# VH-VL binders against q9hc84r5073to5261: the designs that were tried, part 49

Target 1, 189 residues: q9hc84r5073to5261
Amino acid sequence: CICSMWGGSHYSTFDGTSYTFRGNCTYVLMREIHARFGNLSLYLDNHYCTASATAAAARCPRALSIHYKSMDIVLTVTMVHGKEEGLILFDQIPVSSGFSKNGVLVSVLGTTTMRVDIPALGVSVTFNGQVFQARLPYSLFHNNTEGQCGTCTNNQRDDCLQRDGTTAASCKDMAKTWLVPDSRKDGCW
Short names: E, the ipSAE of ESMFold2; O, the ipSAE of OpenDDE; V2, 0.75 times the mean of E and O plus 0.25 times the DockQ between their complexes.

## First folded at step 23 (VH-VL; framework fv_emapalumab)

Design a2 (at its last look DockQ between E and O 0.05; V2 from the best seeds 0.00; counts 0 for: pae E 15.0 > 2, placed apart)
Fold by ESMFold2, look of step 23:
Structure a2 (fold): chain C 189 residues (1-189), chain A 120 residues (1-120), chain B 111 residues (1-111)
Amino acid sequence: as target 1 above (189 residues)
Amino acid sequence: EVQLLESGGGLVQPGGSLRLSCAASGFTFSDYYMSWVRQAPGKGLEWVSAISGRGGSTYYADSVKGRFTISRDNSKNTLYLQMNSLRAEDTAVYYCAKWDYGDYVGFDYWGQGTLVTVSS
Amino acid sequence: NFMLTQPHSVSESPGKTVTISCTRSSGSIASYYVQWYQQRPGSSPTTVIYEDNQRPSGVPDRFSGSIDSSSNSASLTISGLKTEDEADYYCQSYDSSNYVVFGGGTKLTVL
């Protein structure tokens, strides 16, 4: 099961359904329906703002967040000497390539490409600030994923599973239902 | 489908007041910034005001600041513009516009407009 | 505050290409998204380009948008010009305080 986003708005679900979505808030990319493997969850924050700029107009970087057990891993980019560089926060503390803790491994490939591996689950996630890919093995996650990345069922007809458990006719419509409320971003509730 | 319907326009004397309304349907009203945009006869578009989805932030063009008040009632899906101390220069068609940050960053739906004429 | 400056009018023959410019007076054009709206006579505006270069569903692919940071401007390009494209066109952007500005508008005449 491989989910990806590229071009800032083009998604391919775990089962291969493609759609376009341009949400400016934080959204659930994937979470377990039933908490079998440490409550694995993936979020994309489309405007990870560190300044006081107002939400809808600002061009803040994206951040991909991974929650696993009690750990919170954030992958984003920062400006270093006028150029983007990858930044990985492990429980809100910056870490370097090669850091590992509690079965989670982080890597940086080149300057901006960040990778997180959870070997016990066969999970890998990559993100470079503009493109992400999340790989989950079907054998462990079949029938147990929901979010903007859809279901891992080998059936595209049920990919557009909404937060309320119903299936939308359009994954663009489904994608809006996976909003994560954020009181610091107006219009994101 | 998204629908925006303005009302409350009309003829008013200089120094007078009007309240414009915009009835919204077809979307979760409280999730979106809303705006008023006006267009004087034969002229271009001029942004007037905007309000956040929860109503906590309001924004005004310098030309109307202190005279106009934008508000919303999310329980009634209605946007308002209270216009006080009206001047001849405020004569325009007033559009209600929905700001969308999902598929668009910008105004994706506009009402039909309501005409405000300020003259004696 | 900032201003967006557009040419007052442009004209071109059917089948040709026009480009309408939109120049920002202060702050970077690239820092905030630019939208383009079409307004036919007697009608409300409709979006033809959003987020600098994206087309809403139903807008033909002969409409395109671009940003040029070196000239601090945005452009709307309409190729394969048709008589129904005759309209007023407005660019729009904002700043960090959510102050919204429209360009002065460009009247496109298709001869």
Scores: ipSAE 0.000, ipTM 0.461, lowest interface PAE 15.0, mean pLDDT 84
Fold by OpenDDE, look of step 23:
Structure a2 (fold): chain C 189 residues (1-189), chain A 120 residues (1-120), chain B 111 residues (1-111)
Amino acid sequence: as target 1 above (189 residues)
Amino acid sequence: EVQLLESGGGLVQPGGSLRLSCAASGFTFSDYYMSWVRQAPGKGLEWVSAISGRGGSTYYADSVKGRFTISRDNSKNTLYLQMNSLRAEDTAVYYCAKWDYGDYVGFDYWGQGTLVTVSS
Amino acid sequence: NFMLTQPHSVSESPGKTVTISCTRSSGSIASYYVQWYQQRPGSSPTTVIYEDNQRPSGVPDRFSGSIDSSSNSASLTISGLKTEDEADYYCQSYDSSNYVVFGGGTKLTVL
């Protein structure tokens, strides 16, 4: 099962359904319906603003968050010496390429393409600020995913699964339902 | 060019049955939800029924539930509406409408409609 | 289920601005996209607004859509009114069960 986004708005679900969605908030890209493998979940924050010195004068870039077991990994892009570079936060601590902890491997390809691997699950996630891709083994995650990436069922009929468990006529409509409420962000509740 | 062409309308007595057809072209038919929307003479639009691209899901307005059946034959690019137990209030122009699921949410294409008249 | 309520009719002179409201009876107007359709006499409906405020290609920028969560309503605004704008206008939305609902329609007369 491969879910992807490019251009910041073009989605392809695990089962290959394409749709566009332009949101300004944080959304659930994927989560396990039943927690079986560390309660894996992926989120996209379209405006990730940090209070860190490195981000104080910078843009609020997109950030992809990965939750696995008790770990939180944030992938985002920051400006370093006038150049964009990948920034990986492991439990809110910046880590360098090659970092490994508790079965999770993080790496940076080039300058901005960040990769997270969970070898035990055969899971891989890549993100560079504009493009993301999540690869999940069908054998483990089939019929147990929901979010903007849809279901991992090899059936496009159920790809537009909404938060309330119903299937929308549009995956774009479905995408709206996966909003993570945040009263700190205008219009994100 | 997307085209939707309805047929099968006509005059029928109360309690009778009709089967409407909608021939679709210009797009991958099986990828899209299709709907029937009707309009009584001099009245507004009323959604009647919808069906998913591959036919796995069907939806009905309360006013027609149990009487109407929506279906499709993707090998023929055709949408159907089987109307049973017709009533006078079912008199309307019936439109075939395409629902977009991607970049465009809503009915983006409509047929010309076919008139169904239920009268004794 | 829910209803969408529109005024029966509105009228205005050419060059002026008109607004047609569409009030949702239950559920949040902001949670489900609203579409607006124009229907001229003897013709099929055509989309003038989709996804609350998006304009299809070919639709003049005189047409705009908006959502007001406080009143749980959507609005279609037509500026610089032209005689060709005379038509019936319908709002449309849906619920989580994909139950589609049209408003009652508004007849716009250009004086």
Scores: ipSAE 0.023, ipTM 0.585, lowest interface PAE 7.8, mean pLDDT 91
ESMFold2 (binder alone), look of step 23: mean pLDDT 94; pTM 0.953

Design a3 (at its last look DockQ between E and O 0.07; V2 from the best seeds 0.00; counts 0 for: pae E 13.7 > 2, placed apart)
Fold by OpenDDE, look of step 23:
Structure a3 (fold): chain C 189 residues (1-189), chain A 120 residues (1-120), chain B 111 residues (1-111)
Amino acid sequence: as target 1 above (189 residues)
Amino acid sequence: EVQLLESGGGLVQPGGSLRLSCAASGFTFSDYWMSWVRQAPGKGLEWVSAISGRGGSTYYADSVKGRFTISRDNSKNTLYLQMNSLRAEDTAVYYCAKWDYGDSVGFDYWGQGTLVTVSS
Amino acid sequence: NFMLTQPHSVSESPGKTVTISCTRSSGSIASYYVQWYQQRPGSSPTTVIYEDNQRPSGVPDRFSGSIDSSSNSASLTISGLKTEDEADYYCQSYDSSNYVVFGGGTKLTVL
């Protein structure tokens, strides 16, 4: 099962359904319906801002968050000496390419393409600020995923599964339902 | 060019049945949800029913549940509406309408409609 | 279920701007896209706005749509009103169960 996003707005679900969605908030890309493998979940924050005063003056890039067991990994991009570079936060601590902990491996390809691997699950996630791709083994995750990436069932009929368990006629409409409410962000409630 | 052509309308007595058809062309029929929308004379638009592209999911307005059945034959590019136990209030022009795949664009194409008159 | 409420009629002179409101009774107006349809006498409906504020090809830019979460309503605005704009206008949306609802319609008269 491969879910992807291009250009920050073009989605392809695990089962290959394409749709366009442009949001300004945080959304559930994928989560396990039943927590079987560390309660894996992926989120896209369209405006990731750090709490520091210095960072507040900077731009708020997109961030992809991976939650696995008790670990939180954030993939985003930052400016370093006038150049855009990947920034990986492991439990809110910046880490370098090659970092590993509790079966999770992180790496940076080139300057901006960040990768998270969970070898035990055969899971891989890549993100560079504009493009992401999540690869999940069908054998482990089939019929147990929901979110903007849809279901992993090899059936496009159920790809537009909404948060309330119903199926929308439009995956764009489905995508809206996966909003993560945040009163701190204007319009994200 | 997308075309939707309704047929099957006519005069029927209360309690009677009709089957409407909508012939579609100009697009990959099976890729799109389809709906029936009706309009009573001098009244507004009322959604009646919807069906997914592959026919696996169907939806109905409360006013027609248990009486109407939406279906489709993708090999014939045709949408159907089986109407049973017809009532006077079912009198309307019935439109078939196309729903865009994967996008919330509503009904991007409408047929010309077919008139159903339920009267004694 | 929910309802969409529109004014029964609006009138304005050519060249002026009119706004037609569409208020949702329950659920957030912003949670589900709103569409607007134009229906001229004796004709089938045509889409003038989709996804709250998008215009289909062929629809002039004097047509615009907006969403107001504070009033839980959508609005269709027509600027530079022309005689050909005289028609019935319907808003449309739906809920998470794909239950589709139309507004009651608004008759626009160009004076």
Scores: ipSAE 0.018, ipTM 0.588, lowest interface PAE 7.8, mean pLDDT 91
Fold by ESMFold2, look of step 23:
Structure a3 (fold): chain C 189 residues (1-189), chain A 120 residues (1-120), chain B 111 residues (1-111)
Amino acid sequence: as target 1 above (189 residues)
Amino acid sequence: EVQLLESGGGLVQPGGSLRLSCAASGFTFSDYWMSWVRQAPGKGLEWVSAISGRGGSTYYADSVKGRFTISRDNSKNTLYLQMNSLRAEDTAVYYCAKWDYGDSVGFDYWGQGTLVTVSS
Amino acid sequence: NFMLTQPHSVSESPGKTVTISCTRSSGSIASYYVQWYQQRPGSSPTTVIYEDNQRPSGVPDRFSGSIDSSSNSASLTISGLKTEDEADYYCQSYDSSNYVVFGGGTKLTVL
């Protein structure tokens, strides 16, 4: 099961459904329906995207968050000496490439591409500040994912599963329902 | 080196059909969105259609919606455009174009084009 | 829907600088990336600018792109003009529904 986002708004779900979605809030990309594997959750934070960032190809800073067990890993990009560089926060502490703790390995590929592996689950997540890819084994996660990345069921008809448990006619409509409420940002409630 | 090679153009009567093909090489075809872009003789560029890397989403210009169908076969690295109910205004050179990967959303590689002529 | 408006033609002498404008009719030019393509007679288009102001490898640094939010326009600037720059130039962007829109094209003549 592979989920990706590129171009600021183009998504491909775990089962291969493509859709566009433009939002400036934090959204659930994936979480376990039933907490079988440490309650793995992925979030995309578009908080710094303005109204212009509701459009495809708009550039704005993004952060990808991974919650696993009691760990919180944030992948983002920062400016160092006028160049963009990857920044990985492990439980709010900056860490370098090669850091490993509690079965989670983080690495930086090149200057901005960040990778998180959870080998016990066969999970791999990459993010470069604008593009992400999350790989989950079907054998472990089938029938147990929800969010903007859809279901991992090998069936595209159930990919547009909304937060309320119903299936939307389009995944663009589904994607809106995975908003993480944030009262500090207008329209993110 | 990225290469895109269109084929299947020709002369057809109004109301006829053609299927265009675009053979792709030099990149991982299934990772990239693809488009058809056309150019009528002496005119500018006009976008026709786009398809996602896995083929799950398709998009069409209003001028061709309902008549043209974009598709791809990722096992053969080939993009297709099925054109039905052809009209004189569909006469153009049809280009296969690759979308850039990542944050770039321009067409970074273009084929050499195939001519479609619709006339009685 | 929106339109991208370019001048029909521009001309200038070798060694000089030309600027080709691309004005967006609705929505902000800054909300979506602008690309610029060069098309020589009888050839396929090639990219000279992507993401507003970035040059692909092999494109000379005398080509530059810019965005002006106040006039809602993009510009392609070619300095040190050479006879080989004679071509048609198209800008391109997107609408809110992911429709691809090209400008009408500008014929650059090098006198």
Scores: ipSAE 0.007, ipTM 0.468, lowest interface PAE 13.7, mean pLDDT 83
ESMFold2 (binder alone), look of step 23: mean pLDDT 93; pTM 0.944

Design a4 (at its last look DockQ between E and O 0.12; V2 from the best seeds 0.00; counts 0 for: pae O 8.9 > 2, placed apart)
Fold by OpenDDE, look of step 23:
Structure a4 (fold): chain C 189 residues (1-189), chain A 120 residues (1-120), chain B 111 residues (1-111)
Amino acid sequence: as target 1 above (189 residues)
Amino acid sequence: EVQLLESGGGLVQPGGSLRLSCAASGFTFSDYWMSWVRQAPGKGLEWVSAISGRGGSTYYADSVKGRFTISRDNSKNTLYLQMNSLRAEDTAVYYCAKWDYSGDVGFDYWGQGTLVTVSS
Amino acid sequence: NFMLTQPHSVSESPGKTVTISCTRSSGSIASYYVQWYQQRPGSSPTTVIYEDNQRPSGVPDRFSGSIDSSSNSASLTISGLKTEDEADYYCQSYDSSNYVVFGGGTKLTVL
C-alpha cells in the first residue's frame, strides 16, 4: 500500500485513488483502525508554526508527523544560510541524519528529502516539504487503515472513508473530515 | 442569527484616511476568519484583506498592500480596516464577510456594506 | 497569479435552465474549492454554493454547482428559472499567490 502527495495538494490513496485537497490545518493522513503494530499514525500539518498562521501566504512550512508506539517524529524544512534543509525532530529534539532509536531509522537524502524507516514493520515514509510517500506492507496493514490515505484494501470503492465511518462521494470531500482539531491554530476546530 | 454591520464609510480626499468597522454578532467571533471585500460602483467584487480568528495572520490584496491594515478586537466582536493613502480607485462599497466554519476560503455571511468615496 | 473568467451576461425564460461558467486561468480548478455568490440589484452578496457543489440552508435545490477538470472550469446551474433569480453571480476561489480571487461576475436576466 502506497500513499502519496505531490504539489502540496494532489493525493493518491493506498489503493490508487487520486484526488486534490488544499487544507490549512492538520489532518490525519493515516492511522491504524485497530492498534496492532505500535498504533502507527501519520499527520500532515499544512502550516507548522507557533503562530496561528494557517493561510497559504504565511511562511510556515509543512510538517509530517509520525507517531509510532511512544515516539513522535516530525519532518519539516527550515532555512539554513538561505537554503532549505530538512529538519527532523525526534520527540521534539532535533536529530541528524542516521539517527536511530527503538527500531526507527531517520535519514536525509541530499538536503531536504527526509526518510523514516521502521524495519520491523517494513514501513517507509519520505517527505521533503511538498512531497510525501508512505509505504506500508499490505500483509500487515490491509483493512486496518483510515485517513486521507484511505483504506488499504485493494478496493478503490472504499477509499473515501470519512471519520464517521461513512463513505463520501469523493475523496476530496472525505479529506476535510480528517481535520485534527487544534486550538493553537485559527480556524482549525 | 449572524449579523455583520459595517460603518465608517464616507467621503474623503485622495491621500486621506478612513477607518472602517464591522460589528459582528450571532456567532463566536474569535473562532472565524474575517475578510473585507469591496465593490466599485457598477463593478465586480474584489477581495481586499483577511484576518485569522485570533488575529495572528493577516493577508492583503496587492492593490492595497502597504496602505490598508486589517485588525480585530475580539473583546468587542469588531473587525477593522484602516485605510491610508486612499486613491480614487479605492472608491467602493466595502463589505465585511465571515469565513465558513471549516476554514476554507469561502464566505458564508456578508454585511450590508459601507460606501467609501475618494474624490477631490 | 490566476484569474477566474465568467461570461458577462446570460439570459433565459422562466422555467428554463441556465449555466454560468467560471474558468480558471492557472492551477487546477479541482485543487481549490469554488464558491458562488448571488447579488440582486441594490443588495449584498449571498452565498448560493460553497465547496464546489454544496448548498447553504435556504438555497433551493434548483441551484447546483459542478467542477470540470477537463476545461478547468466551475459551473453554476440554475434549473426552473424564476424571476427572482435575476441577479449578478460571482464565482470565487483561492490560490497560494493571490489568496482570494473573484470572477468578473455574470448578469443573469430572466426574460
Scores: ipSAE 0.013, ipTM 0.584, lowest interface PAE 8.9, mean pLDDT 91
Fold by ESMFold2, look of step 23:
Structure a4 (fold): chain C 189 residues (1-189), chain A 120 residues (1-120), chain B 111 residues (1-111)
Amino acid sequence: as target 1 above (189 residues)
Amino acid sequence: EVQLLESGGGLVQPGGSLRLSCAASGFTFSDYWMSWVRQAPGKGLEWVSAISGRGGSTYYADSVKGRFTISRDNSKNTLYLQMNSLRAEDTAVYYCAKWDYSGDVGFDYWGQGTLVTVSS
Amino acid sequence: NFMLTQPHSVSESPGKTVTISCTRSSGSIASYYVQWYQQRPGSSPTTVIYEDNQRPSGVPDRFSGSIDSSSNSASLTISGLKTEDEADYYCQSYDSSNYVVFGGGTKLTVL
């Protein structure tokens, strides 16, 4: 089961359904329908603004968040004097490549590509600030995923599963139902 | 003010090589995907290639795959297209096009284009 | 791969309304955003519609975009046609392989 996004709006679900969706908020990419073994959840924040960023001429980067066993891992990118660098926050604390805690491994590939592995679940997530890929084994997650990444069923018929449990006519329409409310952002509740 | 300025076009023989450049200004270049789009004389638009903001992902139309290489140098705010094994059908105006990052989808800014002519 | 099919040309008198169609041959038109570009002779393309039906700043509200899932097509509609609207118009969308695809283009003649 492989889900990906590129170009900021182009998605491919776990079962290979492609669609485009533009959203300026945080959305659920994947979460377990029924929590098992760790309650894994993935979120994409499309406008991750830190307090240190000047917004008038600069755009806020995307951030990928991973929740697992009450751990919170944030993957994002920062600009340091014209150089792009990956930034990994583990429970709000910056960590470097090779960090490991409670069965979660983080690494940096090249200069900006960040990787999180959860070996016990066979899960791998990569993100470079503009492209992500999430790999989940079918054997553990079949029939138990929901979000913008759809179902992990080897069947595209129910891929556009909305938050209320119904299937939308298009995954573009499904994707908006996975909004995470955030009162700090205009129009994100 | 966003500006895209292509250069490097010209006359080249079949089988030859040419490198196009696109100088970008007025935006944070490394935040944005970029593309090359071409237009043969009197014909429509044809997408050629795309590259992610950090350069980690590249995409090519089938007609140029294996012959053209897109790249970027974010320290110089410059997009490149290396064109090898050129053919007569590659004759076109080549546009540098900027993707939108934070809200708009598609190519919101285009350069003036640079003409590539492949002829004996 | 899929195609986006546009009429080769359309024409209409000033003040009238014209519609340019863009039909997708495979996959659903509703699954991917459609953009529309205007290209005047000797000029680079400019965006007149993005995300199916949105106008960039500075594009007059005479320009509108729509999607029709039943005919699997997108449309660009220009009302109150002006002589300055004479141009080539291209639709553009995407596929699952990350390919950008343009329609063949439509020459709009203002009579």
Scores: ipSAE 0.032, ipTM 0.631, lowest interface PAE 7.5, mean pLDDT 85
ESMFold2 (binder alone), look of step 23: mean pLDDT 93; pTM 0.940

Design a5 (at its last look DockQ between E and O 0.05; V2 from the best seeds 0.00; counts 0 for: pae E 15.0 > 2, placed apart)
Fold by OpenDDE, look of step 23:
Structure a5 (fold): chain C 189 residues (1-189), chain A 119 residues (1-119), chain B 111 residues (1-111)
Amino acid sequence: as target 1 above (189 residues)
Amino acid sequence: EVQLLESGGGLVQPGGSLRLSCAASGFTFSDYWMSWVRQAPGKGLEWVSAISGRGGSTYYADSVKGRFTISRDNSKNTLYLQMNSLRAEDTAVYYCAKWDYGDYGFDYWGQGTLVTVSS
Amino acid sequence: NFMLTQPHSVSESPGKTVTISCTRSSGSIASYYVQWYQQRPGSSPTTVIYEDNQRPSGVPDRFSGSIDSSSNSASLTISGLKTEDEADYYCQSYDSSNYVVFGGGTKLTVL
């Protein structure tokens, strides 16, 4: 099961359904319906502001968050001395490429492409601020995912599964239902 | 399809008032920042005002501060610009623009409404 | 407060490449995203570049944006120039107070 987003708004679900969605909030990209493998979940924050010392620019770029077991990993792109660089936060702490903890491996390819691997699950996630890709083994995650990435069922008919368990007519409509409410962000309630 | 339709423009005397409206459709209106941008005849674009999705935050260009008020009614999907104490230099086509805050830019523009301030 | 300065006009023949500059007077050009808008005669502006170098859907790949920190400027490059590209082009950015600023605009004439 491969889910992708490119251009900041173009999505391809785990089952290959393409749709366009643009929002300025945080959304559930993928989560386990039943927590079987560390309660894995992925989020996209379209306006992530960090106070990290490595963030030199007054920008709030997109951030991809990965939650696995008790770990929180944030992938974002920040400006450092006028250059864009990948910034990886592991439990709110900036870490360097090659960092690993509790079965999770993080790396930066080039300057901005960040990668998270969970070898035990065969899971890989990449993000560079504009493009992300999540790879999940069908054998482990089939029929147990929901979010903007849809279901991992090898069936496009059920890809537009909404938060309330119903299927939308379009995945664009579905996408909005996966908003993570945040009263601190205007328009994200 | 996203649509923005401005209205309320017209001829007004200096010192007068005018209220512009922008009817929005095709997107969740309350999720996005909105702005007014104006263009004097034969001149460039000038940002006028912006308002957050819920209307809790408003911003103004120095040239209109104290005279213009931006507001919105999310139940009506409508953006407003109350213009008071109008001056000749306020003469312009006023555009309603959707500001995708996540992208830090305007992604959709209306057709504009002409405001003419003249004695 | 800051300004964005553009050349008043540029001209080039069809098929050629043209570049329009946008220089920021204060603050780092790299700290705040730059957008570019196209305005054809008698029409409303349309977005051709956002977030420095991203193209909206429907915008040809002939359009590209870049940032040069050394000159504190942004550039819009149009390759394979077409007659339909004749328009006014505006750069736009902002500051930490969400004060939005447009460049003065550049008139592109296709010869």
Scores: ipSAE 0.015, ipTM 0.584, lowest interface PAE 7.9, mean pLDDT 91
Fold by ESMFold2, look of step 23:
Structure a5 (fold): chain C 189 residues (1-189), chain A 119 residues (1-119), chain B 111 residues (1-111)
Amino acid sequence: as target 1 above (189 residues)
Amino acid sequence: EVQLLESGGGLVQPGGSLRLSCAASGFTFSDYWMSWVRQAPGKGLEWVSAISGRGGSTYYADSVKGRFTISRDNSKNTLYLQMNSLRAEDTAVYYCAKWDYGDYGFDYWGQGTLVTVSS
Amino acid sequence: NFMLTQPHSVSESPGKTVTISCTRSSGSIASYYVQWYQQRPGSSPTTVIYEDNQRPSGVPDRFSGSIDSSSNSASLTISGLKTEDEADYYCQSYDSSNYVVFGGGTKLTVL
């Protein structure tokens, strides 16, 4: 099951349904329906405005968050001397390529592409600030995913599953139901 | 080169209908959102409508909602705007606009086609 | 829905710098990308800035964009002003419902 986003707004679900979604909030990309594998969850924050961003940057970058067991891994980009570089926060602490803790491995491919592997689950996630890909093995996650990445069922008929358990007519409509409320962001409540 | 060629403008009475077309070339049409944007004579730009690359999602300005229908035929690389129940205030040059890759704005515009709604 | 407010006109001499403002009425300017379009008389619009401060290929580096969250506004700055820069300029943004809004436009006169 492979879920991806490219071009800033183009999504392909775990079962291959394509749609466009331009939300500016934090959304659930994927979470386990039943906590079988450490309650794995993926979130995309489309406007991650940290205090560490320079005052000259008029942009807030995207951040991909991974929750696994009690760990919180954030993948984002930051400006270093006017150039974007990948930034990986493991439990709020910056880490570098090759870091490993509690069965989670992080690596950097090039300057901005960040990768997180959870080998025990066969999970890999990549993110470069604009494009992500999340790979989950069907054998472990079938019938146990929900979010903007849809279901991992090898069946597109149930892909646009909304937060309330109903199937939307379009995955764009489904995608907005996965909003994570954030009172710091206008219109994200 | 990206090219957008609008057609179908003309004179129409209030309450009438008109269908605009935009022929696209120089890019993979089905990968990009498209919009219609209009400009009344001597006035500024007003967004009219948008459609997703595969055509699954459509959006409309409040001023045209319920009267205009955006559509596309990806096999013909053509964008359409069906305009019904036309009003004098719909008089404008109508531009076909290609969204950028990120779907936040427009990177290419056609030359426009004039629609005049007058009794 | 929201509004983007621009000055009706600005003017400046060749070689100087002008700044055109674009103020958002509701929602944060920093939460949604701003684009800038140039429209010469009798012509279609062309993009001069996208995603707040990026230039399309072929747009001179004397065009720049910026965001000021404290005034809730975006700015287009044209340095080294040339007579061919005389045009109407429009800002554009959007909201979480995918509604697109243009500013009212600013006529730039090169004195």
Scores: ipSAE 0.000, ipTM 0.475, lowest interface PAE 15.0, mean pLDDT 85
ESMFold2 (binder alone), look of step 23: mean pLDDT 94; pTM 0.952

